# Ledger of designs, part 26: VHH binders against Aspartate dehydrogenase domain-containing protein (ASPDH)

Target 1, 283 residues: Aspartate dehydrogenase domain-containing protein (ASPDH), of Homo sapiens (Human) (a6nd91)
Amino acid sequence: MADRGPWRVGVVGYGRLGQSLVSRLLAQGPELGLELVFVWNRDPGRMAGSVPPSLQLQNLAALGERRPDLVVEVAHPKIIHESGAQILRHANLLVGSPSALSDQTTERQLLEASQHWDHAVFVARGALWGAEDIRRLDAAGGLRSLRVTMATHPDGFRLEGPLAAAHSPGPCTVLYEGPVRGLCPFAPRNSNTMAAAALAAPSLGFDGVIGVLVADTSLTDMHVVDVELSGPRGPTGRSFAVHTRRENPAEPGAVTGSATVTAFWQSLLACCQLPSRPGIHLC
Below, E stands for the ipSAE of ESMFold2; O stands for the ipSAE of OpenDDE; V2 stands for 0.75 times the mean of E and O plus 0.25 times the DockQ between their complexes.

## First folded at step 15 (VHH; framework vhh_8emy_2)

Design I2 (from G2 with N59H; at its last look DockQ between E and O 0.01; V2 from the best seeds 0.00; counts 0 for: pae E 19.0 > 2, placed apart)
Fold by OpenDDE, look of step 15:
Structure I2 (fold): chain B 283 residues (1-283), chain A 118 residues (1-118)
Amino acid sequence: as target 1 above (283 residues)
Amino acid sequence: QVQLQESGGGLVQPGSSLRLSCAASGFTFSNAWMHWVRQAPGKGPEWVSNINSGGDYTHYATSVKGRFSISRDNPSKTLYLQMNSLRPEDSAVYYCATEGSPWYFDSRGQGTQVTVSS
């Protein structure tokens, strides 16, 4: 990066993740060869007093005027549905809402735009531990099954549709178990880790990777992500298997844990170092 | 063009069994994950079951686990759903769908009506 001008970065969304990213970009960006060129939020009032007015973008459609190299979405999958392709006209895109890619039309549009405009689609792995290992195993044809369980306090869920009506009669309740594609529309903010897993394991995809949501009232200070996978059988007949458990500190009711915020920053940095090739890339 | 045609639905009593079939054409059936989904009146679509291309992997919604069985015959390009111990809450239009868009019904048939009533 030393020989290139600074990468111009736009941030779409100014929630927890967006605020963190903007702060870091402003504080550390220059030394890393990154320049924040705009911040957009659906509610511009949230940026008042925190983001310099000159960096506030009022109309997302005008993002091209800021000449970004990378646009980081940390708002909502709806933004990707509506504006992802248009963003790709102007810049590389880092998707912070992987659940958006569960929509086949959206995925197709992003790929077409990526190819047409020669810009990359990056996807943040978020809370997914072992994403690269999963990808490698899958690429080798060795992945047979993949199950991702997200357990949080009931207040941490933002569920829609039939899942919003689900009752949690006990201390621990399975809210959903099934293909990730079926989960994403009803849990757009709670299925991003599962979506990332689906992207890491294209042989299974959104239809083959199993996502599980668990409401656990005992989880008052952390999110738990379990990843279970199976691989090839060995000479003894035993199958390769991995089970990871990620305990992420979180306040009650929080959608995103603290470690995930840090992980996202790392994804952003990684994206800036990757070649800008068309296609969807997990980072 | 992907074509799916569901059949086998009907009106049955609680506790009875039905076998649904889905005839597939217009794509390489033997390479596709297949799904059953259902939609009851006034409710959103509900995923029921899926099966991988080879048939060695199956998964079921909790609500139907132990009662329903998904299978496929790749040579005849047919997907099946054996439904046992049917309940009134199983009443819905049942659709088969290919991988990629089962929840958006971009690749589903016209569906077959299943009604469970005493």
Scores: ipSAE 0.000, ipTM 0.227, lowest interface PAE 12.7, mean pLDDT 90
Fold by ESMFold2, look of step 15:
Structure I2 (fold): chain B 283 residues (1-283), chain A 118 residues (1-118)
Amino acid sequence: as target 1 above (283 residues)
Amino acid sequence: QVQLQESGGGLVQPGSSLRLSCAASGFTFSNAWMHWVRQAPGKGPEWVSNINSGGDYTHYATSVKGRFSISRDNPSKTLYLQMNSLRPEDSAVYYCATEGSPWYFDSRGQGTQVTVSS
């Protein structure tokens, strides 16, 4: 974005992931051609004593004064709903909460702002193993079904609405099975991998990709993701199929497994190396 | 086996115009979005412009909007970039590219050098 200067990066959100990104940007950023230019958090007290005051942005609406090239969201889908289009007025956007795009109004607003202001919307693929293979298969017309199952201990869920009131009567309970779009509002922090899958497979999208959320009390230190896909049936009635099972070690009660933090850093680095263009891009 | 061949670059003075061409083969050109990207020495690639398969949607980086114009001729499988009011910061190797992945351009030509110097 600049003739010879570093890419200017703003960070929105200062929870565990935001703190890790800010630390890496301050320590390794200059070597990689990146400069941290602001950090914003809904609770500015979280930044005191750990973010240099010159980098603390007090009012998100003023982000344009920092002239970012990229703004990285690591807060919550609500920030994308409320501020995503405004951010795109000034910079490329890396969405860390892909479940935000389950809201059709938000997706439309981001796409319109991206086209109008000529800024890219990048979306982190998170813990989705095989996302690029899914994308290539979908683009070639070879994807007919995609099902993503997330299983974890009930203490690892942050559920809302009807799912928060759901009973888990046994050691293994299916809390939801249906379109990813229907799950994301009620499990916004536990559906990001499924949302990434929906974005990797636009021919199916949020309405066609099936998300399954499983509470399993035996998974005290693991998050399990199963991805199942199939292609069109051939003349013999057979179809291409893939099943991937990923077992992620996790602290008891953790929402995010350890591998996701590293994957997000890699998504950020990848966004900085890609040519910018309007639209929504999974990275 | 996508093959792309850029031409039309050169050494020009600021304010000059150039027209770049890209000859394409090895894929269905009329079904593909096409892009121009550029890369100055020691810098990462910079996306310049794109055009859809029918030629009726075009987009430009803010640094070139109003000065550059992308076009295509599907029968001859040729992509063009008209560059007007050239500036020293436009100096770069220019590549045409086609969609292979939304995360990076997976096919590029050899490039054509544009140098704007006075």
Scores: ipSAE 0.000, ipTM 0.118, lowest interface PAE 19.0, mean pLDDT 82
ESMFold2 (binder alone), look of step 15: mean pLDDT 83; pTM 0.850

Design I3 (from G2 with D106Q S107H; at its last look DockQ between E and O 0.77; V2 from the best seeds 0.00; counts 0 for: pae E 3.7 > 2)
Fold by OpenDDE, look of step 15:
Structure I3 (fold): chain B 283 residues (1-283), chain A 118 residues (1-118)
Amino acid sequence: as target 1 above (283 residues)
Amino acid sequence: QVQLQESGGGLVQPGSSLRLSCAASGFTFSNAWMHWVRQAPGKGPEWVSNINSGGDYTNYATSVKGRFSISRDNPSKTLYLQMNSLRPEDSAVYYCATEGSPWYFQHRGQGTQVTVSS
């Protein structure tokens, strides 16, 4: 990598996470061998005064002109559905909206594009604690069940469709329980951790991993992610089991906690060091 | 054409057991995740259980875990739900479904009514 110059990074999405990434890339990128080459947002006005005009990309279809090595999506799963394959034509892709991969057509298209253009699809683990351990256990054929529960203040949810309509406010309410595949379309911004889990556990996948959304009015300053899994039976007959609880500081109403923003930056750095092989890779 | 037909519902007392069946046709049953979902009057649909194509992975909603058991017979293309220790809150129309969400399944049967009452 030393002889190639800096790795060229484009950022798609300029919300909270996008803003953070752009800021860090501008401040720390050069010393890390990274160069921000464009920023795109559906609403370009949001970049005004914060992103240099020369870095603003007005048309996402023109991203190839910027010659990125990596494009980081932190916008919405819709961008992955619509433009994921196109992005892969030009660069490696870091998916910040893993819920997009719950759509089988999208997953297939990304894989085909990845193979065809010889670019990698990276997926940020986000708030998923123990992602690598889950992946290893699953790869060994040992994973038997995986349940991911996300609890936040009701104001932290961005729910759509029938899930939004079915919302019943209470002190503590289970908004959804079921396969992650069924959740992602209606909670695209709140199911990314579950989606990452599904990708970490391909033996279960989006159909086998269970996602749970809980609205809890007592959670005013944090997001809680619980991961429960079971593994193989040991010699005594007891099954291997893991239960993790992640408490992530978050402002009221925030969709993403502060630790997740930092974790995403680490994922970005990690994927830049990984071999760019075709396929879907958690980082 | 995909067809799913549920049966086995009825009126039972609390603590009793029922076994639901779902006859499937019109698709490769042995390759599909199958689901049970239920809907009670005035409530939204609720996911109950699912099972993978081979039957070696099963999942249950917290509300039914330990009481319900999902199984399948691929040669006969039949999905089962054994319901034990039934409670009034289990009263609902129960549906067999292919992949999707409680609110939207690609394919779902007409359902079978389960009523638990003293």
Scores: ipSAE 0.897, ipTM 0.960, lowest interface PAE 0.5, mean pLDDT 94
Fold by ESMFold2, look of step 15:
Structure I3 (fold): chain B 283 residues (1-283), chain A 118 residues (1-118)
Amino acid sequence: as target 1 above (283 residues)
Amino acid sequence: QVQLQESGGGLVQPGSSLRLSCAASGFTFSNAWMHWVRQAPGKGPEWVSNINSGGDYTNYATSVKGRFSISRDNPSKTLYLQMNSLRPEDSAVYYCATEGSPWYFQHRGQGTQVTVSS
């Protein structure tokens, strides 16, 4: 037990977040008891010159040969839809694209694989400030509404379907207001904080948590996340309420703010310290 | 096969009230979140409100909060939208919906027209 050696970590995705995680794992991993054992990216050319060739995994289906303890997904919810259950066959999974769980079939498949192979599904809380407080309030029956608003410059969105065709004529336009479940398929890379909120508040879930997506041309170097919640109406007609506002510096056009990168590293470290038990766990 | 049938729309004056109904069949209504969505001419769909399976959680779009009230009757498999203080901006075809997205409904009805005009 004492001679187990370091936790073996695989990284799926080599965009901005993946590059940061790989860099930190190589620099700080050994001291923390973590060993990077593979990196996979859909475009392997992005890894050339920055990821040692021995760590480059060419075929994701071969990940089991690297014997990972944890696979960290920082690519896209399609990876979770297509490969999440296969990953869980071999390792614990840290989901960096929690918007994938808006699909009920995917959630069921991950739970079934998690139980069958005795591996945990961890979900990063990302830029969601106060996730544990939301979870505790929800568990105590004290959460009746949760609304998450994401605002950034239109160039920071990667939208799909009819949401991609929406016009943003003014300086500040609401592109979407509605259940998080309805947003995630059309904003898969811009809805992860909202998906994390839905997972933190299972009494509401993806249908009860309301997501608002705002295009604001004044936010050239900033991502803004507002979280608004309320509890049950009391005898005076008033409710307990919390409003948090998180302002995340980001380079122009970026979909990922700097605070998200740091928070994800902390989620990776935290989930490595948690018991590996079946189920979906916010990390 | 999911079937949804909206009714209760009409032509009314600003400030009036209307109550929309949605008759549901072909699925376990009592286990589903239900939504109201509206679509004005030349615009994309706009989510209006939803309600959970038990009726104890409700949400409203900012544009209608305080004026509209969603409810359901699980024994009769019927969803309702009480629309008060109607404005010309509320003119749209109203749909009830379940499963999927306000932009691409997996299941919605044919809609009921609400026209608010003076």
Scores: ipSAE 0.607, ipTM 0.864, lowest interface PAE 1.8, mean pLDDT 87
ESMFold2 (binder alone), look of step 15: mean pLDDT 84; pTM 0.858
ESMFold2, look of step 16: ipSAE 0.341; ipTM 0.742
ESMFold2 (binder alone), look of step 16: mean pLDDT 84; pTM 0.855
OpenDDE, look of step 16: ipSAE 0.851; ipTM 0.938

Design I4 (from G2 with T58E; at its last look DockQ between E and O 0.63; V2 from the best seeds 0.71)
Fold by ESMFold2, look of step 15:
Structure I4 (fold): chain B 283 residues (1-283), chain A 118 residues (1-118)
Amino acid sequence: as target 1 above (283 residues)
Amino acid sequence: QVQLQESGGGLVQPGSSLRLSCAASGFTFSNAWMHWVRQAPGKGPEWVSNINSGGDYENYATSVKGRFSISRDNPSKTLYLQMNSLRPEDSAVYYCATEGSPWYFDSRGQGTQVTVSS
């Protein structure tokens, strides 16, 4: 706080979300005390003509030369698996692909690097409405179940493994119902809100939070997220319960809804205001 | 290495009850979430239920909620599934699994057959 210079921000990933973040950082960053210092993408050609050449990082391993304070990952869980610890060597990390943390080896590696290099792992909450309320309820021992249902048109899924061959008979099909940990490896781009819920509720975690993935052909331009939770059964047999429903407009076939892009920008701004400390922190 | 052995299946009539058990070894059972998964012939695996390490958090698939109950006994390293009001659609091979892996393909036991028929 005492020596507040501009935060130096690097962006890893130049897909739809990455392009939006870079555009906002270039246009609004200086007024917000932020300086974009690099952009990296697996396919460097995606950056040509769009990212100033001086900001284009060709080799992710060289990121330390740009002296970032924060590196924002908006690419894919694979980047977190492969490079997250190396990034944490040089900077705080904002994870845009929280489904990566369903892998216990990755979570352990990030925590160890975070502790060793004294850098924070921040995680964007994405489309998870009520994340702070969930976190507080969990910390107080008041959370017994948490169920997150995501519904969208089948074209909005990027499924892998056994889920890639899933049959969708009729207009509305449950593709998966089970622990979020079992979903994340096979829906890495469609499970980020559920992963954020697992991180918001560590008493349940990736094994205790239940994810439901629904293909609904009527949702051509909408992503729907339902969050249902309950607390312990009281003496009368009743439990505290909350149900929230978020409807996000989305381009047909899009993996990420448009409201999620704006929410991610706000998560980026918020984590730049937080003190740097080791550990995994939801923004 | 993880070893899981399911038992307790059988051929029963609709409306019957069965209790499945799973003997576990090769990991710290008392620190792990445990799960039940089932698979009918020609169908993909279906998650049924899970329970946390202390036995105080339980979840159920919509298809079985209210009819099945999961429990565990940490001293004996044993997981249970009480299945009440059985229906023909519950017919499947039932497997137990532990946390930390994609359960449906990697760390399953041999399973136990449950058949519910007229």
Scores: ipSAE 0.597, ipTM 0.856, lowest interface PAE 1.8, mean pLDDT 87
Fold by OpenDDE, look of step 15:
Structure I4 (fold): chain B 283 residues (1-283), chain A 118 residues (1-118)
Amino acid sequence: as target 1 above (283 residues)
Amino acid sequence: QVQLQESGGGLVQPGSSLRLSCAASGFTFSNAWMHWVRQAPGKGPEWVSNINSGGDYENYATSVKGRFSISRDNPSKTLYLQMNSLRPEDSAVYYCATEGSPWYFDSRGQGTQVTVSS
């Protein structure tokens, strides 16, 4: 790596995650062998005063001109639907909106592009605790069930379609329970952890992993993610089981907790160390 | 064209059992995940259960877990829902579906009415 210069990184999206990543890349990138080569946001005005003009990309279709090695998407699953394959033409892709992969057409297109252009699709695990353990258990054929529950303050949800119309009459309301595939289109920003779980457990996939969204008015300063899984039966007849509870500090109304932002940075760094093989890889 | 026809609904007393059936045609049934969803009056639709193509993996909503059992017969292209220990809150129109989203009505049949009342 020493002879090739720094790894060139582009960031797509300049929300909370994007801002954090850009800031870190600028501050720490050089010492880590990373160079920020562009930042793109649907609303370019958001970058004004914070991103150097020379790094601002106005047209996403022109990202190839910046010669990125890795493009990090932290915008919206729509960007993956519309531009994922195109990005893969030019660079490896780190998907920050894994809910996009619940769409089978999108998944197929990404895989085809990955193979065709010899670039990797990386997916950030986000707030999913134990992702590697889940992956290993599944790979061993041991995973029997997986349920992911995300609980936040009602203000932390960004719901769409019929799910947005749902009323939360009580202090604690289940907004959704069902297959992750059915949730992702209507909760694109709140289903990413669940989507990551589906990707970690390909034997179950988006249809087999169950997602639960809970609005809880008592959660004013944290997000809660529960992961429940069952595994193989032991010699005594009892089944292997894991239940994790992740409490992530979050500002009121925040979609993403503070620990998840840090986790995403770690995913980015991990991607830089992994071989760039075609396919979808959880990081 | 995907065709789904639910049957087996009716009026029953609390604690009773009922078995729903869904006849499927117009697609490769044996390759599809299948789902049950329901909608009660004045409430939004809710997912109830699903089963993988092979019939060896099942999921249930918390509200029906331990009481309901989903199964399938691929040769006859039929989906089943065994409902035990029925409760008034189980009263709804039950739909068979090829999609896991409770809001995808186009992937459902006409439904079958289940009413649990004393």
Scores: ipSAE 0.879, ipTM 0.951, lowest interface PAE 0.5, mean pLDDT 94
ESMFold2 (binder alone), look of step 15: mean pLDDT 82; pTM 0.838

Design I5 (from H1 with K65E; at its last look DockQ between E and O 0.10; V2 from the best seeds 0.00; counts 0 for: pae O 14.4 > 2, placed apart)
Fold by OpenDDE, look of step 15:
Structure I5 (fold): chain B 283 residues (1-283), chain A 118 residues (1-118)
Amino acid sequence: as target 1 above (283 residues)
Amino acid sequence: QVQLQESGGGLVQPGSSLRLSCAASGFTFSNAWMHWVRQAPGKGPEWVSNINSGGDYTNYATSVEGRFSISRDNPSKTLYLQMNSLRPEDSAVYYCATEGSPWRFDSRGQGTQVTVSS
C-alpha cells in the first residue's frame, strides 16, 4: 500500500453504517492509507451538512470518475442486485448486505463481473461471531448443521411479504425458521448475519443453513445472535457442538447494534489487506 | 457447464421406499460435495442431505434422519438417495445440487417428482 499511494474508497449508503464509515475514513483514513473519494445515498438530502459537497456523488453510475479502488456497500441488497456488477467494473466491492447473495442470479453476475474485470468481491461478516472457525470446520468436512438465530425487539424488524403480516401474539415469537435462502427475500435487512453464515459454510450454503428470526419484547436494549452448530461424532458417539451467544447493545427499534458498526469497520480494514483476486471473500 | 439430471421419482404409498439417482457431468464430481434438496408446492427449498467428496461423511436434515441414506459413486459420477419409510410430507420435487465453489451452490437439475399418497 505504501508505494502506490492511498487506497481510494467510495461509500454507498449513508445510513447508520455509512455515516460511521465515512466519519472514520475522514478521521483515520489518512493514517491508514485510505482516502474517501465519494459518498452516495439514494436520498442525497441525508448527506447535506454532513458530507462535503465535493465528496457527494449524485449519480452512482458515475462512480468510475472517482477512480475508486474499493467501493463499500452499506445501503441495501437492492443496490447489489442492480449495481453490483457495474461497480466491479471499476473497483473491488465490499458487500455490506450479504443477503443479496441469496439470489443466485445476483451471485452469478457478481462472480462473472469479478472474473471479467479482475476485481474482488468482499463480504462483511457483520454480526456473525466465529465466522472463520465455521469456515475452517466446514472446509475440513466437519460441519453437520448450522443454525443462526437473530432475536430483537419487534420494532427492529424490517420485514416484507408474508413475514410482514406475521403476528406476534406473545412476548416471544418465532417469525421464521427455515433455510436462509427462503428468509433473505422477506427480511433483507435482518438476514445479513444468516447470509454471512451461509457463505462461511458452503457445504450447507443458503439452502442448508437454518435462519431463525425471533421477536422478543423483552429485548429493549440489545440484539441477540445465537449460533448453533454440530460437527463430527466422537468415539463416544457424542457430536462436536458449538453454541455462541452474542449480546449486542442496541437502541429500541434499531436494525443494527453498536458492536456491528465496529465490525464493519474491521471488515473494511481486513479486505484492504487481502489479495484482490477475483471471487467472493468473507471479511 | 455443470449438468445434473435427477431420476427415480414416482408415486408411492406411505411406508414404501424409493431410490433417487443423479447423473452429474461438466465438473470434477469426485472433488465436489453433493446435496439433495427438495421443494414442495408453495414452500421454499428444503435441504435434505449432503455427502463429502469421498463419501465417508454424510449429513441429514432432522426430518429425514434415520430414513434416508445418501451415497455416491465417483467413477460413474452418480449421486444416490435411498428413501425408506416414506411419508406424505416427503412429497416434493427432489433436486441434486453441488457446491462447486467455496461460495456457491451450483445450479440444480430439473428435479424428480416424489409423491407419497395412499
Scores: ipSAE 0.000, ipTM 0.226, lowest interface PAE 14.4, mean pLDDT 90
Fold by ESMFold2, look of step 15:
Structure I5 (fold): chain B 283 residues (1-283), chain A 118 residues (1-118)
Amino acid sequence: as target 1 above (283 residues)
Amino acid sequence: QVQLQESGGGLVQPGSSLRLSCAASGFTFSNAWMHWVRQAPGKGPEWVSNINSGGDYTNYATSVEGRFSISRDNPSKTLYLQMNSLRPEDSAVYYCATEGSPWRFDSRGQGTQVTVSS
């Protein structure tokens, strides 16, 4: 423990969040005991001129040669599906796309690799306000329902499959209402807060947490998240209940609000303080 | 192979009740979340309700909350949907499913028709 050198961090993904994270790791990492040891992106050309060549990893399968302690995924759930278990062979994994865990096969593969190689799966709680309170309530048996509603302008969605063809005939249209597991495959970039809620409430999980996706043409520069939960009915017929409403300024057409970038950095710092043990852990 | 068979649909008047049943086989019913999904002619499919393996946790679409009640009987591998205060907009083919996504048709049975009309 006393000989712990800097935590060696690899970054997978070089989009907006990845670029911000790499910049912070290069500037602030050494003072925090963190060393950036690789950056990988599916399109390597995106790294040219901004990532030092010595840090550019060309083949993700070779990541073990960089001896990372932590690999941070900030790309897409597809990377977690395809490479998550391989990453866990070599390092702890911080999942930036928690919607990937809506796939039960992926979750099992990550847990199995985590146990086999003795590496943690960390999940950024991202923009989910109140995640720890939800977790504690769930663990105490006090959570019976959890509903998460995400509303934004249609241009702020990156939808797939049947949802990609959705029209918003009025100013406010419910595109989806149902289990978070059913939404995540078709809104992988817009369901991460809901996926984090499902992970914070394992008694409900991806099938028991209800996600609602709303297209609202009046929200041109805003993402709105409503989290509603309740506990068991008491003798009077009343239930403990909490409702939070989070309004996030966002650039027009943006998927990720500016507050999410800072929150992710804090999740990375927090997971570096956590014990490296098998299993899935919100940070 | 998952096999699901819905029954209990029919033609009823507004305000009536119906109870749908779903007989399940080919999987471990007692370990699965079960769902009801419906599809009206000319409309997209819609998730209606679900229930966890133990029956302790239930959820409903806003459109049916307070009127419908989902339940299950694990020994008989049967899922139920009690539908009260039926409205014309509830008219649809109702499917039970092992997957709550309305676009995952390979996890469904043949369905049972519910028609609510004057």
Scores: ipSAE 0.737, ipTM 0.910, lowest interface PAE 1.0, mean pLDDT 88
ESMFold2 (binder alone), look of step 15: mean pLDDT 83; pTM 0.844

